VHH binders against q01730. Designs and how they scored, part 34

Target 1, 276 residues: q01730
Amino acid sequence: SKSLKKLVEESREKNQPEVDMSDRGISSMLDVNGLFSLAHITQLVLSHNKLTTVPPNVAELKNLEVLNFFNNQIEELPTQISSLQKLKHLNLGMNRLNTLPRGFGSSRLLEVLELTYNNLNEHSLPGNFFYLTTLRALYLSDNDFEILPPDIGKLTKLQILSLRDNDLISLPKEIGELTQLKELHIQGNRLTVLPPELGNLDLTGQKQVFKAENNPWVTPIADQFQLGVSHVFEYIRSETYKYLYGRHMQANPEPPKKNNDKSKKISRKPLAAKNK
Key: E = the ipSAE of ESMFold2; O = the ipSAE of OpenDDE; V2 = 0.75 times the mean of E and O plus 0.25 times the DockQ between their complexes.

## First folded at step 20 (VHH; framework vhh_8pnl_2)

Design j5 (at its last read DockQ between E and O 0.69; V2 from the best seeds 0.72)
Fold by ESMFold2, look of step 23:
Structure j5 (fold): chain B 276 residues (1-276), chain A 123 residues (1-123)
Amino acid sequence: as target 1 above (276 residues)
Amino acid sequence: QGQLVESGGGLVQPGGSLRLSCADAGDTFDLYAMAWYRQAPGKERELVARITYEGRTNYADSVKGRFTISRDNAKSTLYLQMNSLKPEDTAMYYCAATLWTEPRDLPSEYDYWGQGTRVTVSA
């Protein structure tokens, strides 16, 4: 493979819009000589490196449409990342994030946001997070969410929402406002009931995906899952279920106990343990 | 994600060309990373080529310079252009899709598979 210096020089000389620096052992973007001079690039891939931070200089790459930091050790992002106003795809999966910077939701074109395998929860989201109304795919799997904020309903262009392997105890009724949703992944949570408003969505057809296994569903719902996902949706749309759901919520039952240990996941480990 | 359906396989002479297609009936094709895998009789399924949802490609060493993976998101279709075909390219070719944005070489990272199309390069 080419050295980092050759990749930078070739991009500049040939006006190449895409730069792939994956799997190069990079610990700091500032060590890549000339990187931030490449104002013409539309795609930068830094996946499978050793980054722990992202410098504010990333904002100098003003034409980026794709920015990929998958599988690094990033613990925080600079507020300047929101200055990338052409950004459509941001991959931050498999990192150490426990917060997102203030103003993060001011990106105007973001379509895909990958946050899988981080240390995020509902308190990690900045106040303007749900201004990301252009999102078509939001991946929050393998984080520590216990609730999904009602403002999720503002993301009306979502086609894919993945919440697999969190600690969710409920879904908000506003999930039913996501009328463009084609795929919902909620397996591996602490969910006992579904909001009837989920029945407003068509997630049981051949072009749709609904995954909800490994949740402590109440018996009436668990019985429908044994018959098939289409029976679940028929049931939650019924007047019988709406009554039972209302009584369940009024009773305010204790959430099921957590029964998994996430301390061994890479995103949970100290940086020294990751590097062994 | 809808059903994946491969086409374009067949019998061809050594040195010939084929173009494989994989159609996705779903509405989320452009959000998926895609790959072609192949499996010869009695062998393990192996990666031929992959393409990320943003268009970045990778190829197995055995096909570099001969095969080209591409995608047309408007038509929800994945392609494999196969040139300079050899008898060792004979296999069942499978289209695969994953929501993983950075898939590696493991078939287990791919969630959706077509039924395959046969390619035979006569000896």
Scores: ipSAE 0.654, ipTM 0.850, lowest interface PAE 1.3, mean pLDDT 90
Fold by OpenDDE, fold request of step 24:
Structure j5 (fold): chain B 276 residues (1-276), chain A 123 residues (1-123)
Amino acid sequence: as target 1 above (276 residues)
Amino acid sequence: QGQLVESGGGLVQPGGSLRLSCADAGDTFDLYAMAWYRQAPGKERELVARITYEGRTNYADSVKGRFTISRDNAKSTLYLQMNSLKPEDTAMYYCAATLWTEPRDLPSEYDYWGQGTRVTVSA
């Protein structure tokens, strides 16, 4: 494999827009000499490394459209990441993020955001997160969300929403405002009911995906799932269910217990001490 | 994600070329990672090539330099250009799709599969 130095040099000399530095054992982007001088690049892949942070220097890569940090150890992102105005694809999956930086929602062209397998919850999102109105795909699977903020409805271009294996106790009614949604993945949560407004969406067709297994659904909903997704949606659209839902919500039931020991998550395991 | 339909298979001579296509009937093709797998008679299904939603490609060592995976998002179509074909390339070729952003080499990671198209390389 080419050295990192050579990759940088080649990119510069040949004006190559794509740089792939995946699986190189990189612990710091600052250790890659000349990386931040590559202002011409539109794609940077740093997946499968050992990064613990992203330096503010990332902002110098002003033409980035694709930035991939999949499977690192990133615990902190700089605010400057949101300064990348051309960024369309950001992959932060399988990291150690507990929070997103202030102003993260300033990426005006972001279409795909991968945040799967982190330590994020509803408090981890900055106030302007849902300003990412250009998002088409949002992956939040295997995080610690108990509540999906109602502002999710502001992401009107969303086609794929993945919330698999979180701690969700409810879905907001505003989810029904996602008129472009084609896929909803809510498996492995603590959901007992669905908001009737979800019925406003068409997720039952051959081109749509609705996955909702491994939730403690109330019996009336569970019975419909046994018949199929189409029956679920028909049911939640019914006046009978709306009444039931209203009564259920008024009763303010205690959330189901968390059954998953998330302590076993890779993102929560201690980092091996850098043997200096 | 919609139904995947492969086409372009056939009989070719060694050293010949073939281009496979996989049409996705869904509306979210451009958000999926895609792959070509192949299965020869009596052998296990193996990865041939993969392409991420970002357009990054990976190839099996056996086809590297000969095969090219590509995608046309506007047409919701995956391609496999196969050059310098060998008898060992004879197999049923399958296209597969996954929402995994970094797909691995495991078939189980792919959620959607085509029915396959047969490629036969013989003198």
Scores: ipSAE 0.852, ipTM 0.922, lowest interface PAE 0.6, mean pLDDT 94
ESMFold2, look of step 20: ipSAE 0.555; ipTM 0.791
ESMFold2 (binder alone), look of step 20: mean pLDDT 81; pTM 0.821
OpenDDE, look of step 20: ipSAE 0.736; ipTM 0.864
ESMFold2, look of step 21: ipSAE 0.598; ipTM 0.822
ESMFold2 (binder alone), look of step 21: mean pLDDT 81; pTM 0.824
OpenDDE, look of step 21: ipSAE 0.632; ipTM 0.823
ESMFold2 (binder alone), look of step 23: mean pLDDT 81; pTM 0.819
OpenDDE, look of step 23: ipSAE 0.671; ipTM 0.838
ESMFold2, fold request of step 24: ipSAE 0.590, 0.608, 0.570; ipTM 0.820, 0.834, 0.808
ESMFold2 (binder alone), fold request of step 24: mean pLDDT 81, 81, 81; pTM 0.825, 0.827, 0.825
OpenDDE, fold request of step 24: ipSAE 0.788, 0.794; ipTM 0.892, 0.897
ESMFold2, last read: ipSAE 0.586, 0.546, 0.624; ipTM 0.824, 0.793, 0.840
ESMFold2 (binder alone), last read: mean pLDDT 81, 81, 81; pTM 0.826, 0.828, 0.827
OpenDDE, last read: ipSAE 0.796, 0.791, 0.850; ipTM 0.899, 0.897, 0.921

Design j6 (at its last look DockQ between E and O 0.60; V2 from the best seeds 0.61)
Fold by ESMFold2, look of step 20:
Structure j6 (fold): chain B 276 residues (1-276), chain A 123 residues (1-123)
Amino acid sequence: as target 1 above (276 residues)
Amino acid sequence: QGQLVESGGGLVQPGGSLRLSCADAGDTFDFYAMAWYRQAPGKERELVARITYEGRTNYADSVKGRFTISRDNAKSTLYLQMNSLKPEDTAMYYCAATLYTEPWDLPSEYDYWGQGTRVTVSA
């Protein structure tokens, strides 16, 4: 267990590209002397700390490819976060974000974005969010989304989309445009029906994952889930289902009541394991 | 995430080395955190080592300095290099995978498991 000063000095002196400052009780990145002088680093881990903000100085770390803020208390991000032009992996899971900064979608190489366990909803996303067309994995689990914007269909390189434990009442038909998708996780929502366009995706094979349990599915869909995921996809592709889906949408039923107890979500870890 | 298949186990003398491999047949290997667990007869499964999808490693105290976990995303393969083996390392070794980016040490956090490969360190 090295001090923060020693970690910075060793990285500088040995030109070490990866710095791990997890679980160090850090309340501000500005208090870590010399941190922003490490322009050579490609990976910075600050998980399990007590950060409440991220200073604009983060942009000085211009060679970062991996930036990990998991399990902090971050409420806001600076607009300069998108100036990290080499960033491929950004982990902001288990924070207190209720918005993302303007221009966030201009992060040109981002492949993995972890936003699990924040206070985000569909109104939290900046207008250019769906310009993140390089994304291969998007984790939005344990947030407060009630809908997924249709623009999700622009993220055509997605292989993993996790929306577990939100408050989703519907999926947009544009989900069917994600033809590279290998894994879709929608368990723990308020979903009653599936768009027929989901049937355009190949999520039933041995190499794919479709998780959809803990939703108040209408009986015809619930019955297919009891038979297996392949039966669900066969059913939603059928003309019978397309007709029933159309009638369900015409009826415009009230959404099921949401569960406001976020502590029941399987993806959330006990606070005793967190560094505050 | 496809089927996980371990290989590389066997009988080895104390002080010897083995390299375990775990191949993933699926297309999403590089997004998963991976781990090696082991289970000796009459014991519960215990974490040996884990590696996050971005490459950060953690080890059980009992194997630090002797074992090295690594991954080759191009080959969809996880490795465990085991050096300076001791009779207490005798166990069934399991490869495990999870989509959680920050997994804990509990086996319940892992969704996918291989069938295991046996390692025996002869006394």
Scores: ipSAE 0.574, ipTM 0.803, lowest interface PAE 1.9, mean pLDDT 89
Fold by OpenDDE, look of step 20:
Order: sequence, then structure tokens, then C-alpha cells
Structure j6 (fold): chain B 276 residues (1-276), chain A 123 residues (1-123)
Amino acid sequence: as target 1 above (276 residues)
Amino acid sequence: QGQLVESGGGLVQPGGSLRLSCADAGDTFDFYAMAWYRQAPGKERELVARITYEGRTNYADSVKGRFTISRDNAKSTLYLQMNSLKPEDTAMYYCAATLYTEPWDLPSEYDYWGQGTRVTVSA
């Protein structure tokens, strides 16, 4: 494999827009000499490294459209990441994020946001997160969300929403405002009911995906799942269900217990102390 | 729901070529990482090639230089160009997709599978 130095040099000399530095054992972006001088690049891949931070210098890469940090150890992002105005794809999957930086929602062109396998919850999102109205795909699977904020409905261009293996106890009614949604993944949560407004969406066709297994559904909903997804949606659209749902919500039932020990998640394990 | 349909398999002589296709019926093909797996009789399913949503590719050593994985997002189709086929390439070939933007190395990490297309390389 080419040295990192050579990759940087080649990109500069040949004006190569794509730089792939995946699986290079990189612990710091600052250790890659000349990386931040590559202002012409539109794609930077740093997946499968050992990064713990992203330096603010990332903002110098002004033309980035794709930035991939998949499978690192990133615990914090700089606010400057939101300054990348051309950024369309941001992959932060399989990291150690417990919060997103202030102003993160300032990205104007972001279409794909991968946040799978992190330590995020509803409190981890900045106040302007749902200003990312250009998002088409949002991956939040394998995080710690108990509540999906109602502002999710503001992301009207979403086609994919993945919430698999969180701690969700409910879905907001505003999910029904996602009229472009083609895939909804909510399996492996603590959901007992579905908001009737979900029935406003078409998720039952051959081109759509609705995954909702491994939730403690109330019996009436569970029965419909046994018949199929189409039956579920028909049921939740019914006046009968709307009435029952209302009563259920008024009763303010105790949420199901968390069954998963998330302490065993890789993202929760202490980083091996660098033997100084 | 298996939204993936493989095609292009068949009988071919050693040294021959085949092109496999995997059609995704969904509208979200461009968000998926994709892979080709194969399973020979009596053997475990093995990774042949994978491609990220960005178009980055990886190949098993056994097929490197002979096979090419590619995707057409506009057509929602994954391809495997197989050249210089060998008898040991005989297998059922499966298309796989994962919701994640990065492909995985284990079959269990993929969310969707096709029914497979059979490739037989024989003199």
C-alpha cells in the first residue's frame, strides 16, 4: 500500500479529488502531513482507523462532498465540521459519539448521515439538528434513543429512517409527516403502540421496507403483525385503533424495561490506555 | 422481504466469462452497501466481492483480478463481471445488501439477500 505521504502528494500533483486512507492505523488526522492542504478534494475516506478526534482543520477541506469516518473511536466532533457547505455524505458510523457539536444542523446540502453504533440519545442532538432538511437518509441504529424528537417531521425529504436497536418507547405522530419515507426500521426497541399518523405513510408496498420486529407490541397490534405489515397499517388507520390509541396514551403506561445490556457495546468499552 | 433478484448464472467452460446482475426492486438502492457471496456444495458461504455506497470495492483473494463488482444506481442494479472462470468458481451466487453504508465481512451482517443464481464452470 502507498504511504500516506505519497497519497497526499499524488492527490496534489494529479489533482485527484478522492483520497482513500482507510485502514491505515491513523490515530490523528494531524499526523497526516499535508492532508489539510488538499482543498481540492471532494471525497475523503478515513474509515477503519483509530481516530479519537476530528480536528477543526477539517474545515480547510472546503470542497468535501463525502467524508467517511466509519469505524473509528471518535468521541467528539469539532463545530467546524458544519462549515463544510458542500458536504452531502457524512459517515460517522461505529464510533464513540455521545453528542453532536453545536450548530451541526447548519450543513446545507447534507443528504446522508450515518450515525449507527454510537452512544447518542435525544439529548445528544443539537438544537438545530432538524434543520438538516436536505437529509434523505438518517441512520440512528444501535444508539440510546428513548424518544424520537417530534421535529423529525421537519426532515421531509427522508427516504430512509433507521432506528433499529435503540430504546424507543414511542414514535412521535410527526413521523406521519415524512411523506417521502420508503424505509422505516424500528425493530429492537421498546415500542408497544404505533401512532395512528404512521398510517399516513405508504410503507406496505414491494418497494417499501417496514421492519418492526422485536418490540413488545400490544396484543391487537401483535395480532396484525402476524397477518402482515399491510394489516398493521390497515389497522392503525382504523377509527377503532385511533380510539384505543388515545385511551392508551391517556393512561400513560409505564414503559417496558430495558432488556439489553448496552455496556457490552464496543462503543462503550474503555479505550485501551496507551501504554505510555 | 428479499428485494434482490439475481440473474446471469449458467453453465460456462473454464476460461469463460459471465456477468451476473442483481436487481433491487426498491427505490433506495443508492443508500446500500452491496456484496456478492457464493456457496459451493458442502462449503460455507464466502464473500466474493463488496462495494460501498461510494463505489469503493474489495475482493476476495481468490477472485482478485478476474472478477469486477460494479453498481448502477440509476438502474438499481449490482453487477459481477466474472472473467477467466475456473471450476472452483462453481457455486450458487448471492447478492446481499446492508442498510449500512459500509459493507460487512460476515453474511449475518447483511440485511437482504437474493435467492441466488447458479454458476457452473465445467469442461
Scores: ipSAE 0.648, ipTM 0.835, lowest interface PAE 0.8, mean pLDDT 93
ESMFold2 (binder alone), look of step 20: mean pLDDT 81; pTM 0.826

## First folded at step 21 (VHH; framework vhh_8pnl_2)

Design i1 (at its last look DockQ between E and O 0.72; V2 from the best seeds 0.65)
Fold by OpenDDE, look of step 21:
Order: structure tokens, then sequence, then C-alpha cells
Structure i1 (fold): chain B 276 residues (1-276), chain A 123 residues (1-123)
């Protein structure tokens, strides 16, 4: 494989818009000499490295459209990441993020946000997160969400929402405002009921995906799942269900217990002390 | 549920070319990573080529320079152009799709699979 230096030089000399530095054992972006001088690049891939931080210098890469940090150890993002005005795809999957930086929602063109396998919850999202109104796909699977904020309904261009293997105890009614949603992945949560407003969406067609297995559904809903997704949606659209849902919510039942030992998550394992 | 249907397989002489297609996706095609796998008789299924939703491609060493993976998002179709075919390329070829934005080389990571199309390279 070409050295990092060579990759940087080649990109500069040949005006190559794409730089792939995946699986290079990089622990700091600052160690890659000349990286931040590559203002012409539109794609930077740093997946499968050992990054713990992203330096504010990332903002110097003003033309980035794709930024991939998949499978690193990033614990913190700089606020400057939101200054990338051309950014369309941001992959932060399989990292150690506990929070997103203030102003993160300022990315005007962001279409795909991958946050799978982090340590995020509903408190981890900045106040302007849901200003990312250009998002088409939001991946929040394998995080620690107990609640999906109602502001999710503001992401009106969402086509894919993945919430698999969180700790969700409910879905907000505002999910029914996502009129362009084609895929909803909510399997592996603590959901017992679905908001009737979900029935406003068409997730039962041949081109749609609705995955909701491995939830402790109440019996009436579980019975419908046995028949198929179409039956589930028909049921939650019914007046009978609306009534039952209302009663259920009024009773304020205790949420199901957390079954997943998340202590075993890679994102929670201590970073091997650099043997000094 | 997403469906993938492969086509384009057949019998070809060594040095020949084939173009495989995979179509009829029942998912948001343009946001999925796609891959071609192949399985020869008595061998394990192996990755041939993959393409991310961003359009990044990766190839097995055995097919690098000969095969090209591409996609037409408008047609929801994945392609594998196979040139300079060798007898060793004889296998059942499978199309696969995953919602993973950065898939690894594990078949288990893929959510959808086709039924396969057979490619036979023989003199």
Amino acid sequence: as target 1 above (276 residues)
Amino acid sequence: QGQLVESGGGLVQPGGSLRLSCADAGFTFDLYAMAWYRQAPGKERELVARITYEGRTNYADSVKGRFTISRDNAKSTLYLQMNSLKPEDTAMYYCAATLWTEPRDLPSEYDYWGQGTRVTVSA
C-alpha cells in the first residue's frame, strides 16, 4: 500500500478528488502531513483507523462532500465539522461518541448521517440537530436512545430511519409526519405499542421496509405481526386501536426492562492504555 | 421484503466476457451498499466486488483489473462486467445488498440476497 505521504502528494499533484486512507493505523489526523492542505478533495475516507478525535482543521477541507470515519475511536467532534458546507455524507459509525457538538445541525446539505454503534442518547443531540432537514438517511442503530425526540418529524426528507438495537420505550407521534419515509428499522428495542400516527405512513409496499422484530409488543399488536406488516398498519389505523392506545398511554405502564448488556459494547471498552 | 434477481450468467469460453445484472430491489437502492459474491462447487462463498452507496468500489485480488462493478440508481440495477474470464471464475454469482454504509467482507452483513446466476467458463 502507498504511504500516507504519497497519497497526499498524489492527490495534490494529480488533483485527485478522492483520498482513501482506510486501515492505516492512523491515531491522529494531524500526523498525516499535508492532509489539511488538500482543499480540493471532495471525498476523504479514514475508516478503520485509531482516531480518537477530529481536529478543527477538518474545516480547511472546504470542498468535502463525503467524510468517512467509520470504525474509529472518536470520542469528540469539533464544532468546525458543521462548517463543511458541501458535506453530503458523514459516516461516524462504530465510534465512541457520547455527544455531538454544538451547532452540528448547521450542515445544510447533509443527506446521509451514519451514527451506528456509538454511545448516543436523546441527550447527546444538540439543540439544532433536527435542523438537518436535508437528511435522507439517519442511522442511529446500536446506541442508547430511550426516547426518540418528537422533533424527528422535522426531518421531512427522511427516507431511511434506523433505530435498531436501542432502548426505545416509545415512538413519538411525530414519526407520522415523515411522509417520505420508505424504511423504518426499529427492531431490538423495548417497544410495546406503536403510535397510531405511524399509520399515516406507507411502509407496507414492495419498495418499503418495516422491521420491528424483537420488541415486547402487546398481544394485539403481536398478533398482527404474525399476520404481516400490512395487518399491523391496518390495525394501528383502526379506531379500536386508537382507543386502546389511548388507554394504554393513560395507564403509564412501566417500561420493559433493559435486556441488553450494553457493557459489552466495543464503544464502552477501555481503550488499551498506550503502553508507554 | 427486498428482492434481488440476478441475470446474465451463462457459458463462455476462456477470455470471453459476460455482464451480470441484479435488479428488482424492494428497498431504497441508492442508499444501499451492494456486492457480488460467488460460490464455486465445493468452495465457500467469496466476495468478488462491492460498491458503497457513495460509489466506492473494492475488488477481490483475483478479479482486479478484469471485473468492474457498477450501479444504475435510476434503474435500481447493479452490474458486474466480467472481462478476460478464466475457468477459475466458474461459479454461482450472487447479488447482495446491505444497509451498512461501510460493509465488511462478511456475507452475514448483507441483508438481501439474490438466487444467483451461474457462470461457466469452459473451453
Scores: ipSAE 0.696, ipTM 0.853, lowest interface PAE 0.9, mean pLDDT 93
Fold by ESMFold2, look of step 21:
Structure i1 (fold): chain B 276 residues (1-276), chain A 123 residues (1-123)
Amino acid sequence: as target 1 above (276 residues)
Amino acid sequence: QGQLVESGGGLVQPGGSLRLSCADAGFTFDLYAMAWYRQAPGKERELVARITYEGRTNYADSVKGRFTISRDNAKSTLYLQMNSLKPEDTAMYYCAATLWTEPRDLPSEYDYWGQGTRVTVSA
């Protein structure tokens, strides 16, 4: 591998738009001399490093379309991240985020947001988060969500929503507004019922994915899963189920107990750094 | 749920070329990372090449410079152009897909697999 200095120099000299500094032991982006002068680059990969923060200087990379911080120890992001107005793909998976900065939802072009394996919950999302209406994929797996905000319905271009291995006790009815959704991953939660509005979606066809295993489904729903996912959707569309769901929500039953073992949650030291 | 279907395998003489295809219109294809794996008789399945949803490629050392992975998102098709084929390239070749945005060479990180297509390079 080239030194970080040579990677920066080569990008500048050859006007190379893509820079990959993955797995280089980087603890601070400020230690990479000249990095923020590379205003021409459209892709920056800093995956598998030791970053704990991202400096405001990231905004100087104004032409970025892809920014990848996968598998670091990032605990906070600067508000300036939303100044990257050409950004289409932002990967923050396998970090230590428990909040997103104020104004995060002001990105104009974001299509893919990877937040898997962080410490996020429904209170971690800034007020304008669901204004990211260009999103096609949102990955929130392995976080601490118990509730998905109703504003999820504003993300009408979403094709993939992954909520695997959270602590969800319910899905909002607004999930049924995601008419472009092709993949919904809700396995490994505390879900007992499905909102009938999920039946508005076409998630049982040849081009779709619906994964919902490892949830404490009530018996009528569990029985339909044994027959196949198409039977689940037929059932939740029925008037019988709509009535029973309404009574269930009115009764506000005690949710199933949490799994106390979170051993798969991200530690301060990234797991993936050991595998490189 | 969609399925990955490989094609383009066959019998080729050493030094020859072959182009493998893998198709499945049942995905949001452009949002998946894709890979080619191969398995020779008596050996473990090994990574040949991978391509992220962003288009970043990686190759096994044994094929670097001879094989090219590519994708056509409009046709939902993954390709492997195989040039300068050697007898040790003889194997079943498998297409794989994952939603992991940073996949590695671990087969367990891939959610979907094809049935494979056989490539034989005559000794």
Scores: ipSAE 0.564, ipTM 0.797, lowest interface PAE 1.8, mean pLDDT 88
ESMFold2 (binder alone), look of step 21: mean pLDDT 81; pTM 0.818

Design i2 (at its last fold request DockQ between E and O 0.66; V2 from the best seeds 0.72)
Fold by OpenDDE, fold request of step 24:
Parts: C-alpha cells; sequence; structure tokens
Structure i2 (fold): chain B 276 residues (1-276), chain A 123 residues (1-123)
C-alpha cells in the first residue's frame, strides 16, 4: 500500500478528488502531513483507523462532499464540521460519540448521516439537528435513544430511518409526517404501541421496508404482526385502534425495562491508556 | 420485498468479455451497497466485487484489474464488466444488496439476492 505521504502528494499532483486512507492505523489527522492542504478533494475516507478526535482543520477541506470516519474511536467532533457546505455524505458509524457539536444541523446539503453504533441519545442532539431537512437517510441504530424527538417530522425528505437496537419507549406522532419514508427500522426497542399517525405512511408495499421485531408489543398489535405488516398497518388505521391507543396513552404505563446490557458495547469500553 | 434480477451471462471463450447487469430493485437503490458474488460448481459462494452507496469499490484479488463494478443510480442498475475472462471465472453470478454503509462483505450482511446468471468460460 502507498504511504500516506504519497497519497497526499499524488492527490495534489494529479488533482485527484478522492483520497482513501482507510485502515492505516491513523491516530490523528494532524499526523498526516499535507492532508488539510488538499482543498480540492471531494471525498475523504478515513474509515477503520484509530482517530479519537477530528480537528477543526477539517473545515479547510471546503469542497468535501463525502467524509467517512466509520469505525474509529472519535469521541468529539468540532463545530467546524458543519461548515462544510458541500457535504452530502457523513459517516460516523462505529465511534464513541456521546454528543454532536453545536450547530451540527447547519449542513445544508447533507443527504446521508450514519451514526450507527455510538453512544447517542435524544439529549446528544443539538438544538438545530432537525434543520438537516435535506436528509434522505438517517441511521441511528445501536444507540441509546429512549425518545425520538417530535421534530423528526421536519426531516421531510427522509427515505430511510433506522432506529434499530435503541431504547425507544415510543414513537412520536410526527413520524407520520415523513411522507417520503420508504424504510423504517425499529427492531429491538421497548415499543409497546405504534402511533396511529404511522398509518398515514405506506410501508407495506414491495418497495418499502418495515422492520419492527423484538419489541414488547401489546397483544392486539402482536397478533397483527403474526399475520403480517399489512395487517399491522390496517389495524393501526382503524378507529378501534385509535381508541385503544388513546386509552393506553392516558394510562401512562410504565416503560418496559431495559433488557439489553449495552455496557459491553465496544463504544463503551475504556480506551487503552495511551502509553505516554 | 425487493427483487434483484441478473442478466448478461452466457458462454464466452477464454480472453473474452461479458457485461452483467442487475436491475429491478424494490428498495432505495442509491442508498444501498451492492455486490457481485459467484459460486462455481462444488465451491462456496465468494465475493467478486462490491460498491458502496458512496461509490467505493472492492474486488477479489482473483478479478482485480480484469473486472469493474459500477452502478447507475438513475436506472437502479448494477453492472459488472468482465474482461480477460478465464475458465476459472465459470460460475453462477449473483447480485446482492445491503443497507450497510460499510459492509464487511459477508453474505449474511446482504438483505437482497438475485436468482443468478450463469457465466461459462470455455474454449
Amino acid sequence: as target 1 above (276 residues)
Amino acid sequence: QGQLVESGGGLVQPGGSLRLSCADAGFTFDLYAMAWYRQAPGKERELVARITYEGRTRYADSVKGRFTISRDNAKSTLYLQMNSLKPEDTAMYYCAATLWTEPRDLPSEYDYWGQGTRVTVSA
């Protein structure tokens, strides 16, 4: 494999827009000499490295459309990441993020946001997160969300929403406002009911995906799941269910217990002390 | 359930070329990673090539430099250009799709599979 230095030089000399530095054992982007001088690049891949931070210098890469940090150890993002105005794809999957930076929602062109396998919850999102109205795909699987904020309904371009293996106790009614949603993945949560407004969406067709297994559904919903997804949607659209849902919500039932020990997640394991 | 349909297979002489296509996706095609797998008689299914939703490609060592995976998102079609074909390339070729943004390229990661198209390389 080419040295990192050579990759940088080649990109500069040949005006190559794509730089792939995946699986290089990189601990710091600052250690890659000349990286931030590559203002012409549109794609930077740094997946499968050992990054713990992203430096503010990332903002110098003004033409980035794709930025991939998949499978690192990133604990913090700089606010400057949102200054990348051309950014369309951001992959932060399999990291150690507990929070997103302030102003993160200012990315005007972001279409795909991968946040799978982090330590995020509803409090981790900045106030302007749901200003990301250009998002087509949002991956939040394997995080610690208990509540999906109602502002999710503002992401009207969403086609894929993945919330698998969180701690969700409910879905907001505003999910029914996602009229372009084609795929909803809510497996492995603590959901007992579905908002009737979900029935406003068509997730039962051949081109749609609805996955909702491994939730403690109330018996009436569980029975419909046994028959199929189409039956579930028919049921939640019914007046009978709306009535039952209303009663259920009024009763303020205690949320189901968390059964999954997430303490064993890689993202929660102590980072090996940098041998100073 | 999304469907993938392969085409373009056939009989070709060693050194020849074929172009495989995979179409009719019942999912949001441009957001999926796509792959070609192949299975020769008596052998296990193996990865040939993969392309992420970002357009990043990976090839098996045995086909590197000879095969090119590409996609047309507007047409929801995956392609495999196969050049300099060898008898050992003889196999059933399968198209596959996964929602994983960074797949490890395990068959189990792929949610959708085609029925396959047969490629035979023989003198």
Scores: ipSAE 0.882, ipTM 0.934, lowest interface PAE 0.6, mean pLDDT 94
Fold by ESMFold2, look of step 22:
Structure i2 (fold): chain B 276 residues (1-276), chain A 123 residues (1-123)
Amino acid sequence: as target 1 above (276 residues)
Amino acid sequence: QGQLVESGGGLVQPGGSLRLSCADAGFTFDLYAMAWYRQAPGKERELVARITYEGRTRYADSVKGRFTISRDNAKSTLYLQMNSLKPEDTAMYYCAATLWTEPRDLPSEYDYWGQGTRVTVSA
C-alpha cells in the first residue's frame, strides 16, 4: 500500500480525481497533510477509519461528487457539508450520528444518502431535510425512527427507501406520493397496519421490491402476507380495508412494545464481527 | 422481483478468454453493488470480483490481473472479462447483487443470485 503522503502527492502531481484512503487508521482528516488542497478531486473515500468528526475544511473539496465515510465513529458533521454542491453520493453508514447539521437539505444534487446504522430518529432531521428532492436512494436502516415524517412525500424522485430495523409504529399516508418508488424495505419494525395510500404504489411487479417481514401486523394483514405480497396490496386497496384502517386509527391503540434487545437484528455486520 | 440472468459461459482451452454477462430485469441496477462468485464441484462459493454502485472494484487474488469486472448501467448489465484462463478457473459462475453500499462481500450479504453459467477450461 501507498502512504497517505504518497496518495496526496500523486493526486496533486497527476491531477488524479479519485482518492481512496480507506482502512488507514485515520483519526483526523486534519492529520492528512495537504488533503484539503486537492480541490480538483471528485471522489474521496475514507471508509473504515477512526474519524470522530469531519472538519469544516471539507468544504475546500468543492468538486466532490462522492464522499464516503462508511464505518467510522463520526458523531457530528459540520454545517459546511451542505456547501458541497456537486455532491451526488454521501455515505455515512456505520457511524455514531444522532443528528444532521442545520441546512443539510441545501445539497442541490444529492442522489444517494446512506445513513444505515447510526443513532438517528425523526428528531435528528433538520427542518430543510426534505428539500433533498433529487434523492433516488435513502437508506435509514438500523436507526431509531418511530415515525416517518409526512414530508417524505416531497422526495418524489426516490426509487429506494430502506427503513428496515427501526422502531416505526406507522407509515404516513404521504408514502403513497412516492410514485417512482421501486423498492420499499420496512422489515423489522413495530408496524401493525399499512396506510391505504400505500396501495397507490405498484410494489409487487417484476421490477419492484417490497420487504415487510418481522412486523406485528394485525391479523387481517398478516393473513394476506401468508397468501403473498400481491394479496396484501389488493387488500389494502379494498373498501373493506379502508374501513378497518379508519376504525383502527380512531381507536388510537397503544403501539406494540419495543423489543429492547436490537442485537437480534441482522443488518450489515460491523468490521469487528459479532455473532447475532 | 430482482432476477439475474448470466450468459457467456462455455468450453475453452487454457490461455483462452471468455466474457460473462449478467442482465437483470427487476431492480434499480445502478444502485446495487454487483459481484461474480464461482463454485467448483464440492467447494463453497468464492468471490471472484465485486463492483460497488460507485464503481469501486475488488478482486480475488487468484484472478487479479486476468479478470476485469465492469458494469453498464444504461443496459443494466454486469460483465466479467476473463483472460488467460486456467483449468483452476473451471466452475459455475454466479452473478449476485446486494443493496449494501459498502459490502464486505460475504455471500450472506448478497440478496439476489443468478442460476449460474458454466465455465470449463479443458484439462
Scores: ipSAE 0.631, ipTM 0.824, lowest interface PAE 1.5, mean pLDDT 89
ESMFold2, look of step 21: ipSAE 0.576; ipTM 0.785
ESMFold2 (binder alone), look of step 21: mean pLDDT 80; pTM 0.823
OpenDDE, look of step 21: ipSAE 0.862; ipTM 0.924
ESMFold2 (binder alone), look of step 22: mean pLDDT 81; pTM 0.823
OpenDDE, look of step 22: ipSAE 0.711; ipTM 0.854
ESMFold2, look of step 23: ipSAE 0.597; ipTM 0.815
ESMFold2 (binder alone), look of step 23: mean pLDDT 81; pTM 0.827
OpenDDE, look of step 23: ipSAE 0.825; ipTM 0.909
ESMFold2, fold request of step 24: ipSAE 0.590, 0.566, 0.586; ipTM 0.810, 0.789, 0.809
ESMFold2 (binder alone), fold request of step 24: mean pLDDT 81, 80, 81; pTM 0.827, 0.826, 0.827
OpenDDE, fold request of step 24: ipSAE 0.882, 0.882; ipTM 0.934, 0.934

